# VH-VL binders against q9h9l3: the designs that were tried, part 320

Target 1, 176 residues: q9h9l3
Amino acid sequence: PRKMVAIDCEMVGTGPKGHVSSLARCSIVNYNGDVLYDEYILPPCHIVDYRTRWSGIRKQHMVNATPFKIARGQILKILTGKIVVGHAIHNDFKALQYFHPKSLTRDTSHIPPLNRKADCPENATMSLKHLTKKLLNRDIQVGKSGHSSVEDAQATMELYKLVEVEWEEHLARNPP
Below, E stands for the ipSAE of ESMFold2; O stands for the ipSAE of OpenDDE; V2 stands for 0.75 times the mean of E and O plus 0.25 times the DockQ between their complexes.

## First folded at step 16 (VH-VL)

Design Eb6 (framework fv_unasnemab; at its last look DockQ between E and O 0.66; V2 from the best seeds 0.00; counts 0 for: pae E 5.2 > 2)
Fold by OpenDDE, look of step 16:
Structure Eb6 (fold): chain C 176 residues (1-176), chain A 122 residues (1-122), chain B 107 residues (1-107)
Amino acid sequence: as target 1 above (176 residues)
Amino acid sequence: EVQLVESGGGLVQPGRSLRLSCTASGFTFEYHYMDWVRQAPGKGLEWVAEIRNKFNSHTTYYAESVKGRFTISRDDSKSIVYLQMNSLRTEDTALYYCARDEYSGSYYFDYWGKGTTVTVSS
Amino acid sequence: DIQMTQSPSSVSASVGDRVTITCRASQGISSYLNWYQQKPGKAPKLLIYDASDLQSGVPSRFSGSGSGTDFTLTISSLQPEDFASYFCQQANSFPRTFGGGTKVEME
């Protein structure tokens, strides 16, 4: 359990049309929900779309944001050797330009027992918001101010804890 | 190299105040929880206080024996953690260690200072 | 508060001996148990964290085991530099609490 962390990232749009998702915030929590990391991150390229309504990122957050290369080093240091839990975590890793070992990765968007517990189709991709509401009776991502990556990471960890035992057993029998 | 250097210890009378400092170097101070642990002469270790990092609002925790009398604080810009000790008692006499919590989500003290001695005597 | 009962309080041993120290928590602390070594006039040094994980740089002759309430620190073959005091510490809840310590001394 102590070797487990949950991660959630917020991305902004870069590139000619803002279609490139670039890391702008990263939050990491431990098994107990304590925040290990939560920094605004400055992309290496000009931000075209802050995607504020979803990301919660504003221009002012970039004034003292940690440069991407530095942040990436900090984040990787935390993640190394850990079981990393996330929701649709491939997006986070992509934004980080880092891929964690599959055997040490847990994606709550692809855990059939979790969906089953939420009375959802096992092979469906459910949103973090939906699963959190259904299983934790908690509302996240409320309002128009954008997501809280800390809140999302904490919710992700709590969701995983609901199915941790059976899922870890499953993975032990069926290594990725 | 991680270094923790305590200072501020000394001899004081009961009821007086003293402020300890711990200067940290060699790591990203603002990311780590910091703790004070004390050891009375010839005795075991006693946890005193903890202050968490900026991500956790610098939340503080105290041993019951020092609640209301001691205050732990930190200045991340200077990489210093403090222990303000008020209303000191003879039983507060101890070597006070500054300790760093590791930054992986597990709560253990991976680095310690050499300590600073506090003696409370009439 | 969680009380940590450490035993024995002292043990006499010789170089090469197997030394076992026990720590019992008054309630379940999962694996939130750490072991420290302290030599006279020196600050404590982390040996084991999370009940069984060996801190970097610590010799492999040190090992930790246990979960819940009962924990053990083992020195498989005592070396001259291992004569010291050892403390367990729980990190499950506040206040953080230490065991009473075990002094490993030369026979």
Scores: ipSAE 0.875, ipTM 0.938, lowest interface PAE 0.5, mean pLDDT 96
Fold by ESMFold2, look of step 16:
Structure Eb6 (fold): chain C 176 residues (1-176), chain A 122 residues (1-122), chain B 107 residues (1-107)
Amino acid sequence: as target 1 above (176 residues)
Amino acid sequence: EVQLVESGGGLVQPGRSLRLSCTASGFTFEYHYMDWVRQAPGKGLEWVAEIRNKFNSHTTYYAESVKGRFTISRDDSKSIVYLQMNSLRTEDTALYYCARDEYSGSYYFDYWGKGTTVTVSS
Amino acid sequence: DIQMTQSPSSVSASVGDRVTITCRASQGISSYLNWYQQKPGKAPKLLIYDASDLQSGVPSRFSGSGSGTDFTLTISSLQPEDFASYFCQQANSFPRTFGGGTKVEME
């Protein structure tokens, strides 16, 4: 069977009024939670809003950050041929300027069995923080320093494991 | 092209020390786990040690037969992995290979050097 | 430590033969099992990783199967370049451990 990785990204604001989300950090973990990649990434465009309260990205992180084009190549090499797990993962792929095959994509924000396990409506979009607290009895994204993409990627993989057998079986019967 | 070149082997007496080096080129060295694997003359393969990448704090792991005597380390700026071998024993006699874990942080050895020979004998 | 029992230790075969090599782990290792080929005087070469995934550039006559504790490497039609030693290796846990090897020789 195919190998799984989990990905989480942090974005900063670029473009007019800082409304465009551009990749500034990416973390990838394997099935066991080992870190495969964790780099700060320098967007090719001027950063208008670091969004630090949520992203955890500060100006000093950009000093030695990997240029976007190089980082994208490194990240895509890791993702190729793998099942990629994320939370609201379409935002991460958009920031990467990348399309991963739908049959190899798993989004913990849209898995009905996972919501059911959390006693939430099956079709509701639930936050990573909420699911992690309910199902793993852990608090993530704590404090005033912003999110950790390593912590978030690890939590995302653990959440998927709770429903992996059921959901993989469902997808085999109901191909996207 | 990926290259791994080991050096530092030789003939030594029991109880002495050697330091092996493996110089890497052709890939992003700091992202890969690096391992040492040895093969006694006419025998099979034995894993010796692993050092993880910068994302995993260069954590190290050792075979029981070498734990406490051998130290694996790396210098990412020079793309070199080392094996410091102390208190050598005759059973440490082998060809020592440097091996790379695949770029994506996997658990298999996709590239191997040609090895460097260590002979421990009176 | 997870002990890997590889059998047979050697096999005599002819070009065109089907060759089967087995590995048994002393405890469950899921699918974290790799196969390597080694020719005399040469470094090992990865053939198969994660029990059944063929490494790039390896001919399709090589295949791997198994999970848990019992694993098999199969060469469907032996070629002259396949006379070599073969090793399995578990990657489930530390220490990484290899099987004792299987030498495939010309009969």
Scores: ipSAE 0.144, ipTM 0.713, lowest interface PAE 5.2, mean pLDDT 91
ESMFold2 (binder alone), look of step 16: mean pLDDT 94; pTM 0.952

Design Eb7 (framework fv_unasnemab; at its last look DockQ between E and O 0.57; V2 from the best seeds 0.00; counts 0 for: pae E 5.4 > 2)
Fold by OpenDDE, look of step 16:
Structure Eb7 (fold): chain C 176 residues (1-176), chain A 122 residues (1-122), chain B 107 residues (1-107)
Amino acid sequence: as target 1 above (176 residues)
Amino acid sequence: EVQLVESGGGLVQPGRSLRLSCTASGFTFEYHYMDWVRQAPGKGLEWVAEIRNKFNSHTTYYAESVKGRFTISRDDSKSIVYLQMNSLRTEDTALYYCARDEFSGSYYFDYWGKGTTVTVSS
Amino acid sequence: DIQMTQSPSSVSASVGDRVTITCRASQGISSYLNWYQQKPGKAPKLLIYDASDLQSGVPSRFSGSGSGTDFTLTISSLQPEDFASYFCQQANSFPRTFGGGTKVEME
């Protein structure tokens, strides 16, 4: 349990129509919620859509942003060997162009016991915001300034901790 | 290879000041918490101070015995952690270690320097 | 402050012996307990972290157990290079505190 980290990424739109999701911020917290990493990241391609209302990313954040290749190396170094917790984490890995081993991945958007605890259908995909409100009685992603990846990562870790014991037991019996 | 090299120790009189430095290499310094731990001659280990990383606002923590007298700081651009020691007392005499704090859920000192000796004597 | 009571303060043992060192916290510290080895004139070396996790490169004859308030460091078969001082350290709260140490000496 002490080798767990939670990750949350914010993406901007690149490509001809801004439909390509490119990593623009990554936050990583440890089991206790301490921030291990939190950097703005400069995509290799021109940003067409900052998606600010969701991502919280603005042009000014890219002025001193860490180049993607460098950031990716930094992040991977942190993640290596860890159990990585995230929400809909496949999006984060896709943007990072890195896929963590499945056996070491925990996706809070696909944990039936977590949904059950929140009185949601076990097979439904619930938002991080909803689960956080229901189970932690905390509001996240509030306002028009966009998401806070640190806040989201911390919430994700807290949610997972609620079902950690039973889920880890489940995974031990049913390896992915 | 991770390396921590302390410097700045010496002999000083009570009431004087001394500044210790610890130069780090071989790892991403800016991501790690850094601590000072001291050991009086023939005694055990005593935690002195901790400074966290830039993501945690370089928050600092101190042992009660040094609060108000010692200041831990860091320069991430140089990979150096400092310990400013003011109003030194005889009981501050010790070998001072710089230690890297690994905090991936558990907090432990996985790398230590060789230490620098501080002697406070009249 | 959390006080760490380490026992024994010293132990005489022979090569091949099983050595057990205990550390008791004045209050619950979960598994935030680390063990260090220190040889004369050398800096401490991390052996065990999070009560039972073995640090990379440390021989398997070293093991840690416990949670809450009572912890144990065990050397299953003492080797010549294991004669040293050992310290426990809690990382549950500030101030960080160490046990008083245990010196493992040759019988």
Scores: ipSAE 0.736, ipTM 0.894, lowest interface PAE 0.7, mean pLDDT 95
Fold by ESMFold2, look of step 16:
Structure Eb7 (fold): chain C 176 residues (1-176), chain A 122 residues (1-122), chain B 107 residues (1-107)
Amino acid sequence: as target 1 above (176 residues)
Amino acid sequence: EVQLVESGGGLVQPGRSLRLSCTASGFTFEYHYMDWVRQAPGKGLEWVAEIRNKFNSHTTYYAESVKGRFTISRDDSKSIVYLQMNSLRTEDTALYYCARDEFSGSYYFDYWGKGTTVTVSS
Amino acid sequence: DIQMTQSPSSVSASVGDRVTITCRASQGISSYLNWYQQKPGKAPKLLIYDASDLQSGVPSRFSGSGSGTDFTLTISSLQPEDFASYFCQQANSFPRTFGGGTKVEME
């Protein structure tokens, strides 16, 4: 059977007026929540807006950060051939400049059985913070210093496990 | 090319201490878990200890037979894993292997050193 | 601790034979079962991980199967270099434990 990992990324603003989202941190955990990867990543362009309130990224984190091209190679080696779980995961793949097979992708922001467990509208897009509070009775993304991508990746995996059996069976019967 | 080279084995009396080293090369050492596995003469394999990667705070695990006496540690800047063995007993006599857990977070030993021999005898 | 019981303890076989080695766990270990080969005076070598996945560079004549408590290593057509000892190992829980080994000898 295929191995499963969860990913979460933090982005900073690059390009004109800081409107482009560029990868500045990536965390990957396995099924048991063990951390496989967690590095700060130096974007190839000048950082215009660190977005620190949400990203947690500060100028000092970039001093010894892994250059994007090297980090991308390390990350893709981990992701290749695996089921990858994330929350709003399209944004993470876009920042990685990467297309993961849809059949191997799981997005906790768009799983109807997960919404039903949270007493939320089946087709609504739910935040990771809201789902984690509701279903795991835990507070994540606490404070004003930005998100922890390790904590967020771990929460994402725990949420997926709540619906894994049902959702994997659904996808097997309804291939994307 | 992945290489693991153990050193520090020898003949010691019961109750004494010995420190084993395993020098690693050819891979991103700080991302991997590292283990010690031993094999008594003419016997099977026995897992001894594990130390996890930098992302998991180098958390350590031990076999019950060595807990409190042995300490696994690592120096990621030098790519070395250590086994400090205190209060040695004759039952600790074995060939000690250094083993690598593979990069994807599964739990199996994909590379082994040649081992270093520890003999505990009066 | 999870005990791993390997059978047989030894087998005599000829080149070309099909060899089957079994490993039983004292409690369920899902698919967290690995197989190693060890030749005299040498370190163990990984053959199969997660019950059935072949390690890179291992010949396809080696295969693994099973889940839960009962696992099998099969060598479909024994080659001269396959005379060795074989060990199973569970990775479901700590402590990691090995089977007692199976020695495959030339008949």
Scores: ipSAE 0.139, ipTM 0.725, lowest interface PAE 5.4, mean pLDDT 91
ESMFold2 (binder alone), look of step 16: mean pLDDT 93; pTM 0.948

Design Eb8 (framework fv_unasnemab; at its last look DockQ between E and O 0.84; V2 from the best seeds 0.00; counts 0 for: pae E 2.5 > 2)
Fold by ESMFold2, look of step 16:
Structure Eb8 (fold): chain C 176 residues (1-176), chain A 122 residues (1-122), chain B 107 residues (1-107)
Amino acid sequence: as target 1 above (176 residues)
Amino acid sequence: EVQLVESGGGLVQPGRSLRLSCTASGFTFEYHYMDWVRQAPGKGLEWVAEIRNKFNSHTTYYAESVKGRFTISRDDSKSIVYLQMNSLRTEDTALYYCARDEFDSSYYFDYWGKGTTVTVSS
Amino acid sequence: DIQMTQSPSSVSASVGDRVTITCRASQGISSYLNWYQQKPGKAPKLLIYDASDLQSGVPSRFSGSGSGTDFTLTISSLQPEDFASYFCQQANSFPRTFGGGTKVEME
């Protein structure tokens, strides 16, 4: 067990026409899938579009949500110094207004050995739902009420474990 | 500063019950796992029980020697961990420690209280 | 249950000595192995977690190694404050289990 965690975030629309993606939920799990953090987060700006179909965020979730600045501090404290695994993780870091060192970042949407295991082209970008179904025989993001960031973070960690030995060795020889 | 303060120890007769408390401060209590570990006089350490955080449904685990007799619980609003000890036996005599369990990528007890003594004798 | 067998049960040593304590698990535990120091009348203190990671504030003369079933704690040059008992503990599975301890005593 490496010092690694998996993260997934849900965003809502803020700013003009709701086009800015702002953090509204963040979930972090450890290597074994135990949940280290799972909070709803109140963006500093007015929410224009909850994006509920994808985000799962509803107005009631914001009633006791942690203000963004406080939540960001809590989250970054957990991430600092760790290998952070995610799927299309650049979007999560963007919503956190944060840059994690590339040498400590793992993105399951761009790992060639993982695609190979799924019988997909090595350099294709694959969805979390697709990889999880193919490689873990599990359905995630089921239904019309949006994604669960806990479920998605857990799936992301399990996918990474399938290629962890090979990919960590590759990165040790080919530092980003 | 992280602090863990145990209380509720004492002298009890076999077959009786006792409830230990551990008051935590200096960290976000509801995010952490908490454990009890005991040490009989002049003996080694024995893990007793663990209770997980609010995100993991406060799931509990027990050593076989105490399963069915002891119950670990927590009150996140008061930052307190409890150990309800029923049907006490002389072999339960020990110093009982409360410990914080870090589980970021491994599991380890990074902070310990000073312990509370439980003596079970007739 | 995973039994942790720790040896020796005691060792007599002098300041400056290299001291090695071993811990064997009855089953593979990967690197989920922690080491604690305990002085008389005090709570245990974490030294090393995850087999080899040094806890903050612990002197660098302490080191841990091993994976699977065989683990060691090494004190590279024993200091007067290092006379204490040492315990290993596995965190691979429930129940969490400790080794029987090793008492490091002055010769």
Scores: ipSAE 0.525, ipTM 0.847, lowest interface PAE 2.5, mean pLDDT 93
Fold by OpenDDE, look of step 16:
Structure Eb8 (fold): chain C 176 residues (1-176), chain A 122 residues (1-122), chain B 107 residues (1-107)
Amino acid sequence: as target 1 above (176 residues)
Amino acid sequence: EVQLVESGGGLVQPGRSLRLSCTASGFTFEYHYMDWVRQAPGKGLEWVAEIRNKFNSHTTYYAESVKGRFTISRDDSKSIVYLQMNSLRTEDTALYYCARDEFDSSYYFDYWGKGTTVTVSS
Amino acid sequence: DIQMTQSPSSVSASVGDRVTITCRASQGISSYLNWYQQKPGKAPKLLIYDASDLQSGVPSRFSGSGSGTDFTLTISSLQPEDFASYFCQQANSFPRTFGGGTKVEME
C-alpha cells in the first residue's frame, strides 16, 4: 500500500546537561519521496546543546521555529491513519511524545530481510547510512553540516520499498 | 472550511495577457500543492499547471499547450496562487478552476474553486 | 502523455439503476486514478481517489476499482442527485490528464 509516510526527526539537548532529547526538526515524505512536512521546531525548554554536528540544528533555525505543541499537532495530523516508516523510529516518537500504533509502524532498523539484503546480520541494528550505502549505493549524512532529515526520510522510504512486499506479508502472518 | 476563490478572468484579445488569482482559506496553504484546471465551454477538463509547496521548492509543471506562455506562482504569506497568462489564444478560452492538491497517500484534487471565466476573442 | 479513454460518453439510466463507467489508461498508472463528479454550472467534486478510496462525505453507493490500466466507477443504486458528468483523472505522471467524461442522464 502507498498509504504510508516516512519520518525523520532531529533532536537537540535540553534539561540538565542537555541530556534530554527534544524535537527540533521533523521531516515527513510520502511514498514517492515528496516532502509533506519539514519544519524547525522550538522545544518548550531552553536548548542547552544544539548537537549541530549531528542534528544540523543551529541557533538561527530556532528564531522562527514552530512551537512544539503546534508542530506536534501538525505532524500527528499527517501521521494519523498512515503506515509510518522510520529508522530507529522509537526515538522519533519519543521526541514527539507520541506513539503510533505498532501495527502501523515500520522500523527499518528492525527488519531482518533488509539486513539480509545488505549482507548484514539479520538481528543486528545497522545505521541508516550503512544500509543506504549498501542497498541504494548512495551516500547520506556526509559532511560536517549535520544530517538532512529530508534526505534521511527519503532514504528510509526507499529502503523499506526494497522489502515492502515480503515484510508486509510477514507482518500479515505475524501481527505485532 | 476550505475555500478557494478565483478572480481575474475577463474578455481579452488574442496576444494579450491576463493574470488569474486564487485566494485560499481554511487550511495551511503553504503545505499544499496548488493546481489550475480549465474547462472550455461544453468540453471536458484539462489540467493546466501545478505548483508545489515550499518543501518541494515550489517546483512547477505545465501542460504542453501552455508552456512558455503561462506561469504559475504563489504567495504563501497571502495564501494566493496565481496564473500569469501571456500570448493568449482563442483556444485558451475556458473556465479556469483553482484546485487544492492533496498528496499524502495519492495525488488528487480534493477542493475546487467556482472558477473564473477567460474569454479570448478578436 | 498518458491518454485516458473513458466510456461510455453518455448513459441513460433510471433511479435505482446500477451504473458503471470505465476508464482506460494508455499505459500503467498503478492506482493513481481519481474520479470526479460535475453537475451543470458547478465545479468538479472529488468522489474517489487512489482508484478505490472513497472521499469523505461521498455516499457509499459510489465505489471505484481497478489498477494498472483499467478502472471502473460504479454507482450501485442511482439517485436523483447523481445525474451529472463524471471524469477520471490520472496522477501517475505529468501532464496530468483527464478522461473525456461520461454524462449520466435520466432515461
Scores: ipSAE 0.905, ipTM 0.948, lowest interface PAE 0.5, mean pLDDT 96
ESMFold2 (binder alone), look of step 16: mean pLDDT 93; pTM 0.950

Design Eb9 (framework fv_unasnemab; at its last look DockQ between E and O 0.63; V2 from the best seeds 0.00; counts 0 for: pae E 4.0 > 2)
Fold by OpenDDE, look of step 16:
Structure Eb9 (fold): chain C 176 residues (1-176), chain A 122 residues (1-122), chain B 107 residues (1-107)
Amino acid sequence: as target 1 above (176 residues)
Amino acid sequence: EVQLVESGGGLVQPGRSLRLSCTASGFTFEYHYMDWVRQAPGKGLEWVAEIRNKFNSHTTYYAESVKGRFTISRDDSKSIVYLQMNSLRTEDTALYYCARDEFEGSYYFDYWGKGTTVTVSS
Amino acid sequence: DIQMTQSPSSVSASVGDRVTITCRASQGISSYLNWYQQKPGKAPKLLIYDASDLQSGVPSRFSGSGSGTDFTLTISSLQPEDFASYFCQQANSFPRTFGGGTKVEME
């Protein structure tokens, strides 16, 4: 458990028409929900779309943001050797330009027992918001201010803890 | 190299105040929880206070024996953690250690200073 | 508060001996148990964290085991530099609390 962390990233749009998702914030929490990392991150390329409605990122957040290369180093240091829990985590890793070992990755968007517990189809991809509401009776991503990556990471960890025992057993029998 | 250097200890009378400082270097100070642990002469270790990092709103925790009298604080820009000790008592006499809490969520003290001595005597 | 009962308070041993120190928590603390070594006039040094994980740079003759309420620190073959005091510490809840300590002395 102490070797487990949950991660959630917010991305902004860069490149032509802002279609490239670039890391702009990263939050990491430990098994207990304590925040290990939460920084605004400055993409290497010009931001075309802050995607504020979803990301919560504003121009002012980039004034003292940590440069991507530095942030990436900090984040990777935290993640190395740990079980990393996330929701649709492939997006986070992509934005980080980093891929964690599959055997040490847990994606709450692809855990059938979790969906089953939420009375959802086991093979469906459910949103973090939906699962959190259904299983934790908590509302996240509320309002127009955008997502809170800390809140999302904490929710992700709590969701995983609900199915941790059975899922870890499953993975032990069926290594990825 | 991680270094923690305590200062501010001394001899004071009961009821007086003293402020301890711990200057940190060799690591990203702002990311770590910082703790004070004390050791009375010839006795064991006693946890005193903890202050968490900026990500956790610098939340503070105290031992019951010092609640309302001691205040832990930090200046991340200077890499310093403080312990303001008010209304000192004879039982507060101890060597006070500054300790770094590990960053990645295991909650152990991986680095300690050499300590600064506080003596409360009439 | 969680009380940490450490035993024995002192132990006499010789170089090469196996030394075992126990720590019992008044309630379950999962694996949030750390062990420290302290030599006279020196600050404590982390040996084991998370009940059984060996801190970097610590000799492999040191090992930790246990979970819940009962924990053990073992020195498989005592070396001259191992004569010191040892403390357990729980990090499960506040206040953080230490065991009373065990002094390992030369026989």
Scores: ipSAE 0.872, ipTM 0.938, lowest interface PAE 0.5, mean pLDDT 95
Fold by ESMFold2, look of step 16:
Structure Eb9 (fold): chain C 176 residues (1-176), chain A 122 residues (1-122), chain B 107 residues (1-107)
Amino acid sequence: as target 1 above (176 residues)
Amino acid sequence: EVQLVESGGGLVQPGRSLRLSCTASGFTFEYHYMDWVRQAPGKGLEWVAEIRNKFNSHTTYYAESVKGRFTISRDDSKSIVYLQMNSLRTEDTALYYCARDEFEGSYYFDYWGKGTTVTVSS
Amino acid sequence: DIQMTQSPSSVSASVGDRVTITCRASQGISSYLNWYQQKPGKAPKLLIYDASDLQSGVPSRFSGSGSGTDFTLTISSLQPEDFASYFCQQANSFPRTFGGGTKVEME
């Protein structure tokens, strides 16, 4: 059987005015929520805006951070051949400069059965924080000290498990 | 080449302590879980303890038969995993293997040391 | 604890025979089941992981199948080096548990 992982990334601002989003942390968990990878990542470009309020990234985290090229290689080795779950996962793949097969990608921000279970409109794009509170009775991303990509990846996996049987059957019937 | 070398076994009286060491080489030690598995003479395999990797805060797990008496630990800078065995009993007599555990969700033991013998006898 | 019941305890066989070993879990373990071979005086050697995935370097005459509670290791055509003990191990939950072993002996 195919293994399943969940990923979450934190980004900082690079480029002009810090408007480009560059990878600065990546966390990957397995089906059971065990952490497979969690590293701070040094972007190849100078950091203009740490975005700490949301990213949780500070200058001290970059001192021993893994260079982007090396981190990308480590991360892709883990993702290859696996079903990858994320929330708004296209942003994570963009930051990784990577294209994961659509047939092996699951995005908890766009699963109608999950929205229905949360009593939300099936076509709405719901935040991870909202779905987690509603369906798992947990508060994540609390305060303004930034998100935890480990916490977020773990929450994403637990949300997917709530609809896994139904959604995997749907995808088998409707190949992406 | 992956190598795991156990040491620290010996003959001890019941109630005494021993510390086992397992020195690892040939792989990224800090990414792997590490386990101890024992085998009494002429018997099957019994899992003893597991220690997770740096990403999981070196969380530890124990078989019920050793909980409270044995402590697994690791030093990632030296690539060593330890098993501190306190309050030893005759039923702890076994060959103790150090095993490399995979860390991607299958939890299999793909490399084993040759083991170190612990004999608990009066 | 998830109890692993392995059968048979031993089997006498000849080179070329097809050998089947079963392993049953007391609770569902999905496909988190591994198979090991052990020769006297030697450490165990991983053969199969995730119920059916062949470890690198293991001959294709070894195969694994099953999910849930019932698992099988098959040796399609026994070779002289295959006389050994075989153990299953569940990796679904703590504590990790092994089956009691199956000794494959020359007839």
Scores: ipSAE 0.281, ipTM 0.725, lowest interface PAE 4.0, mean pLDDT 92
ESMFold2 (binder alone), look of step 16: mean pLDDT 94; pTM 0.952

